VH-VL binders against Protein LST7 (LST7). Designs and how they scored, part 13

Target 1, 242 residues: Protein LST7 (LST7), of Saccharomyces cerevisiae (p53237)
Amino acid sequence: MSSTVISLAHFCDKHGPRIISVTQSAEKGTLGEELLVPDYPTESYCESCLLQFPEESTRSMRCFIEDVPFITTQYSSIRYQLLNSIIKRAFSEETMIYDNMPFIFFDDLRGLNLVIGFKLYDENARGNERRYCFILTVDSRSHDDSMKMLSEHWNFIIGGFDKMIAYIKNIHKSEFLGKNKTVENNLETLNNNAFIGSYLRANKSKFGRNLVSLTDDKFLFVRIHKWNSFLLHTVMNENKLP

## First folded at step 16 (VH-VL)

Design k5 (from j5 with light chain S54K)
Fold by OpenDDE, look of step 17:
Structure k5 (fold): chain C 242 residues (1-242), chain A 119 residues (1-119), chain B 111 residues (1-111)
Amino acid sequence: as target 1 above (242 residues)
Amino acid sequence: QVELVQSGAEVKKPGESLKISCKGSGYPFTDYWIGWVRQAPGKGLEWMGIIYPGDSDTRYSPSFQGQVTISADKSISTAYLQWSSLKASDTAMYYCARQPYEFGWFDPWGQGTLVTVSS
Amino acid sequence: DIALTQPASVSGSPGQSITISCTGTSSDVGTYNYVSWYQQHPGKAPKLMIYEVKKRPSGVSNRFSGSKSGNTASLTISGLQAEDEADYYCSSYTDSDTLVVFGGGTKLTVL
């Protein structure tokens, strides 16, 4: 059975493309404990890369939908290197400069990947923006089967991602405006502007900021986990041939 | 202007220790990686490793792992490359260069430090 | 050691267009758009000419352009000038333990 996962990734000012979170499903009727343990705990993340749950000691989140466990961690049961390569490829594509523009790529090693990118304004980031993407990965060697699945659930999947992205953008905007009332008119323009290579022009020291900080929503990753779990569950259940 | 200035040429004997330096200016030194690149006489460029001065995170090429030590002093915006025991085969030009992220491009480059190891 | 493959040498006459190839694998050039090109004159440090396959830094002549097809990246120099005579190196991110790899270099001679 082809494993489907949803990842949130960002372009870190320090590390480049990095995974923030991965939501995975385990076998029905199990606890999915094997997904709770990071495979590569030695990886260093900066503040910007941080997956943060309301409880500081929590590094993973688990829920059950119809006896199927869904788990979100910073790592994947898929070979960490493979997932990293997927993210690196995603961010290397020119299509990533467009907000909410779906991008699809497939290869024998990495499977089928659907990528939707978005940007958030941040004066503490290089170029005054943080870049993120959601990635749906179908770990299958069958291109046709993967594409069929994607096509059948296209509106649902895209709609789900759009909703999540819209939510993140809205709460970020609210947070930003709360702090900077004078720049309300420029925020939308800034968020919609293409990355114009100002990445290297920062004369001032920049600081890492994670999504919780940017949105002032300590439950953001809980929400993302729930959304991703729901999306995965829906897509996986409908593709199960009776 | 962003600039990397390296220490002067070194002439050493086999078995001696050496530490060369790369000083950055014109940009926040802690926010960019510094990479070291070796170029043996008449040969191509070889990636050695990188360091993030902000937290001293360091990555080495497998070929240079354990052979050299990369370090940084952010208080003086300086990165270092050092050997505990030089070999004749260490004779080369050594460049430092700025990287925007862990595997990004190199820009700008230092002027290079020539290290000559001979008996 | 993982290396990118470049021709040892290329030549052209003033005003001509020349192309230098850089061939890697699916673990580097073939998958990612993290290819850079560097120009090195004798006795000088390398200079960034192209990054991320096709992007040109400020101050670099528009005569320099980059592209990629399959596992091969290419640097094209149009309107060749005497000053372009130098060694050119490609570089790429790799999926291996070696994060960055360089090509063997190409000597460009302007005839």
Scores: ipSAE 0.826, ipTM 0.907, lowest interface PAE 0.6, mean pLDDT 88
Fold by OpenDDE, look of step 20:
Structure k5 (fold): chain C 242 residues (1-242), chain A 119 residues (1-119), chain B 111 residues (1-111)
Amino acid sequence: as target 1 above (242 residues)
Amino acid sequence: QVELVQSGAEVKKPGESLKISCKGSGYPFTDYWIGWVRQAPGKGLEWMGIIYPGDSDTRYSPSFQGQVTISADKSISTAYLQWSSLKASDTAMYYCARQPYEFGWFDPWGQGTLVTVSS
Amino acid sequence: DIALTQPASVSGSPGQSITISCTGTSSDVGTYNYVSWYQQHPGKAPKLMIYEVKKRPSGVSNRFSGSKSGNTASLTISGLQAEDEADYYCSSYTDSDTLVVFGGGTKLTVL
């Protein structure tokens, strides 16, 4: 099993930091079946937390690149606790920037993590914003090896995340402007504003929305899966960490 | 202003049932968790459990699981804590508090409800 | 039951700085940045002073600050005032048996 994974996480108005999707790789020449049958957590999901594929019954996606299986699921059966710990830390950091600025943290428990956050405006969200982040996790105790890998593929990884985030923002903007022409000038400003304790003050009832709804793209998570698989394959093929 | 107002003090006997209330105002009641915290006389704070009034999702401390029932009526912005059979050891101050998300902090707090159980 | 460990009491003179520690495990304080601090005056409800280890709510004095190292979170009160005399409780999320835990509380006396 690969030591490197990519996760999409969000800050749920109900649940706090939650994983939406995890893309993992299995051993070359296998089907990666162990990744398709995750243990379900006891925590409940809401609409905003859900990984949604075009077929409603589908909860996982698999593809093969050069005989390596890549699988995306709502959570990792093997690394569930680890990833939850990682996202909780990520969203608790004051230094987290939601303008595609990457930040990195490392510890013996969580390994090396690269986080890129972004925000989407949503009037039905607490504080009128949905917060997300992509996370590349290298599950290794070797800081040097992990950093070397990250450094060697820095532009590629960052470029990949930037493209994904830009795509999501663009389609979200299009969807939003199609519905709300009067707020066109404020959308960019709203998306770039720092969170200033808006969770403690809400005057209107809010409800959760998933990314498919926010972007009106039912294939969004398929795209994310493909992008993540490609990124992982490229990074892993050049630097195999034990 | 965000406020939680709890029901008045209760004096009960062992074996009696009790239901106390916590009413929220100044915010969307369905969009925040409500937690219950016990404080025995001269003792510290004990987390009991939480409820999300929007869908009545409830979490209990293992110590209080099966001992109490937490519920909510979103139509009147009220959360409840109830006992089917009180014990003398249930004598305590009970606080409700708002929680922004499942693992978040508590703010604000209700004023507390004193429950006294004695023979 | 999992409990956070606090000193039973701390004391200081007006104008001094004092620190209250809250020690947990790797399953709570050590792993997560979901530590909160509450002030409680006698006969009153607790008040949130710090959340997420170091964030201060609106209306709370800047004399109150929070930090964390390893499995220990700390509340520091600078420029100690008479009104600061109260009980202080830490709290944290835990992935163990209990979702939320409180410390045993610390009585702060201003001399």
Scores: ipSAE 0.794, ipTM 0.885, lowest interface PAE 0.7, mean pLDDT 88
Fold by ESMFold2, look of step 19:
Structure k5 (fold): chain C 242 residues (1-242), chain A 119 residues (1-119), chain B 111 residues (1-111)
Amino acid sequence: as target 1 above (242 residues)
Amino acid sequence: QVELVQSGAEVKKPGESLKISCKGSGYPFTDYWIGWVRQAPGKGLEWMGIIYPGDSDTRYSPSFQGQVTISADKSISTAYLQWSSLKASDTAMYYCARQPYEFGWFDPWGQGTLVTVSS
Amino acid sequence: DIALTQPASVSGSPGQSITISCTGTSSDVGTYNYVSWYQQHPGKAPKLMIYEVKKRPSGVSNRFSGSKSGNTASLTISGLQAEDEADYYCSSYTDSDTLVVFGGGTKLTVL
């Protein structure tokens, strides 16, 4: 009976806003099997939209924190329509600023949502950047109760998202600098051809890329799963009786 | 420089087939959706459906599902709208337009193809 | 339910400001900021004037502006000119299998 979820979403060049992953909890003492999605159709997913675990046959991930199961998957039929609506609204908000500045919105249908957006440089993306956000959704019809919970955990939630975003940006930057260092080494002997090298980089082909590819970290979504599970568990412990 | 150029006007009879075209230039054709919009004489705009030429992913408005076929040939940067059997009620102006993502705005528009279906 | 409502016509004198409304529901205009406006002169293709509620593409006069409140988006034309006489359509993303819907159109007459 979880009232809070964490989503990761991006603005796909082809699809517009798309959810990549959702982390949810099940009741303490259960196995949470109703939230597992062991197989689902992925044929319409582009590479940038796909949740990818190290074992390619894996579609969901589960962990337990103090006997509470936490599940991360790309699709949740229980909340699919609502989450899809939330991300489409979030990316359309004027206050969506991709520099770690948080934003919230609330309505009776979609609940209270805390959003923090970020960008990654990618020559293979339209405009040379990919846009993402983390969203914490409080599934409650009470604005006052939801806002009270959020305000009590504000610094913890924002700090948690900031840490994961910083991690993603840092390992992405390391991969990017490795690629550019190789190009610069090639230019040392071709100094008069620097113009040609610059145009070759500027004319990179466009295609979708997974966050795993952008970071060269096949465990990235496992880390996101475990971190989001930790954040949710901490918020729930302070708001639920043991 | 981004342009969509459509095939010329068509005068047809009920029951005949028809395939009209929309050729894109000045941009990477396979990286954007092409949408089709119908406008009956003196009437408003009706979204018919879209195609992503890069992988032929195609979506139809429920009102037009099964009534037309949307396709593309990416080797010649061209999208198509096709009827297997025209009706008099298909008389309309048909526009193609580029969309940046599957529900994005329409820019640019083709000049339109007038299809007249009469005995 | 999945429909955008525009007035059938609107008129104004040269130099005045006029506003064209586009009313949807909580499934489209009320929730999302994916509203666009198109100008269509007789016999011509539509032209994008405003996208994402208030953004103006290059080459479109700043006399055209967009806004939204509740379930209603608005296109405002200031300093009305004879060439503004045209049909105007709004469009929006909607939560349905019909991803994009157009309004019925508004005929603007410059008197």
Scores: ipSAE 0.748, ipTM 0.880, lowest interface PAE 0.9, mean pLDDT 85
Fold by ESMFold2, last read:
Structure k5 (fold): chain C 242 residues (1-242), chain A 119 residues (1-119), chain B 111 residues (1-111)
Amino acid sequence: as target 1 above (242 residues)
Amino acid sequence: QVELVQSGAEVKKPGESLKISCKGSGYPFTDYWIGWVRQAPGKGLEWMGIIYPGDSDTRYSPSFQGQVTISADKSISTAYLQWSSLKASDTAMYYCARQPYEFGWFDPWGQGTLVTVSS
Amino acid sequence: DIALTQPASVSGSPGQSITISCTGTSSDVGTYNYVSWYQQHPGKAPKLMIYEVKKRPSGVSNRFSGSKSGNTASLTISGLQAEDEADYYCSSYTDSDTLVVFGGGTKLTVL
């Protein structure tokens, strides 16, 4: 069975740890339809927790690499409880300090997990930051075989996560600097205390924000899907998982 | 100063209804959960359920599902715990407490509301 | 569900160090680091002393510390003082629908 998955998760101000997206593979030569999720209403979902593709009605993204289907969804129908337990453990680990340094944990139930946490600045978040992680999960009871696979692909997996994290951080930073430069120019030109007060007050409101909003990139989750599919395909097909 | 102030002690008979309150101040009331915790006489603490006043999202411990109603009025920064028909076994101290996320720690706590149900 | 196990009582003399244990399972304390400790004086509401195993909120003395090993979390009070005499409760996230479970409580007596 396909045992390796990649999750993107965050620490929601309301819910605590929540999965934003999961990328999974199905058996070569199949359509992977068991991994697709049905339509579901999103009106009650926390905005920061939502997976949002460019077409808002889309709930699953699928691609094929060398006849292997890869699917990205908000939640895993086959690993729902497992992955929710994994992220609750991951965000509680003392080594989760959001410094882009990887850490791992293993147990017989949750398998082997490689975690990289990162932060984005956001005045609308508690503490002015949103906390995220990417997790590679090897869902296998064989610690030795899982560690062998991970060690053989360590630099590739870490490098892959680092590249996606750097992309997210850079496009977020670029958008943030652009907006601040415009505000700074307006303040110098107008020199208006009422304008400054209103603007600063609005930026301290607390509410959830989607990663699409934080990056102004409506294709962000499509890029994440494609990148995670590439990472999974490479580690699975170069060194077949036990 | 973050505070939770609860309504006063209640003495009731079995079968009567009751609604007790918990008023929050000194923080953005709609941005945090309010949890309710029961402490029976001489006993420990029991989590009953929580509400997020910002959207009224409400969760109950299985032991208390259908036994009580948790609600909030965000316009007056107040959460409520209510019974439609009290039992003698409902005699306890009831605390409200703020939680930062749905299973987070409890800080601060209200002073408690003693509910006594006896014939 | 399954309560966290605490000793019924612990005692110590002023100036001594004491430890209160909180034992759970792999469904809570053994897997997750969402353990909190609360102090409750007679007739008073509980007060948060430690959260997330070892973190101390503002205004709590550094005489209070927390740790965890395996399925057991511990609250340690150093330099014991008369005002530390109280009931102490641990709590943890659990994989059940209850979400949060408390221990049965430990009465600390300062001799």
Scores: ipSAE 0.798, ipTM 0.898, lowest interface PAE 0.8, mean pLDDT 87

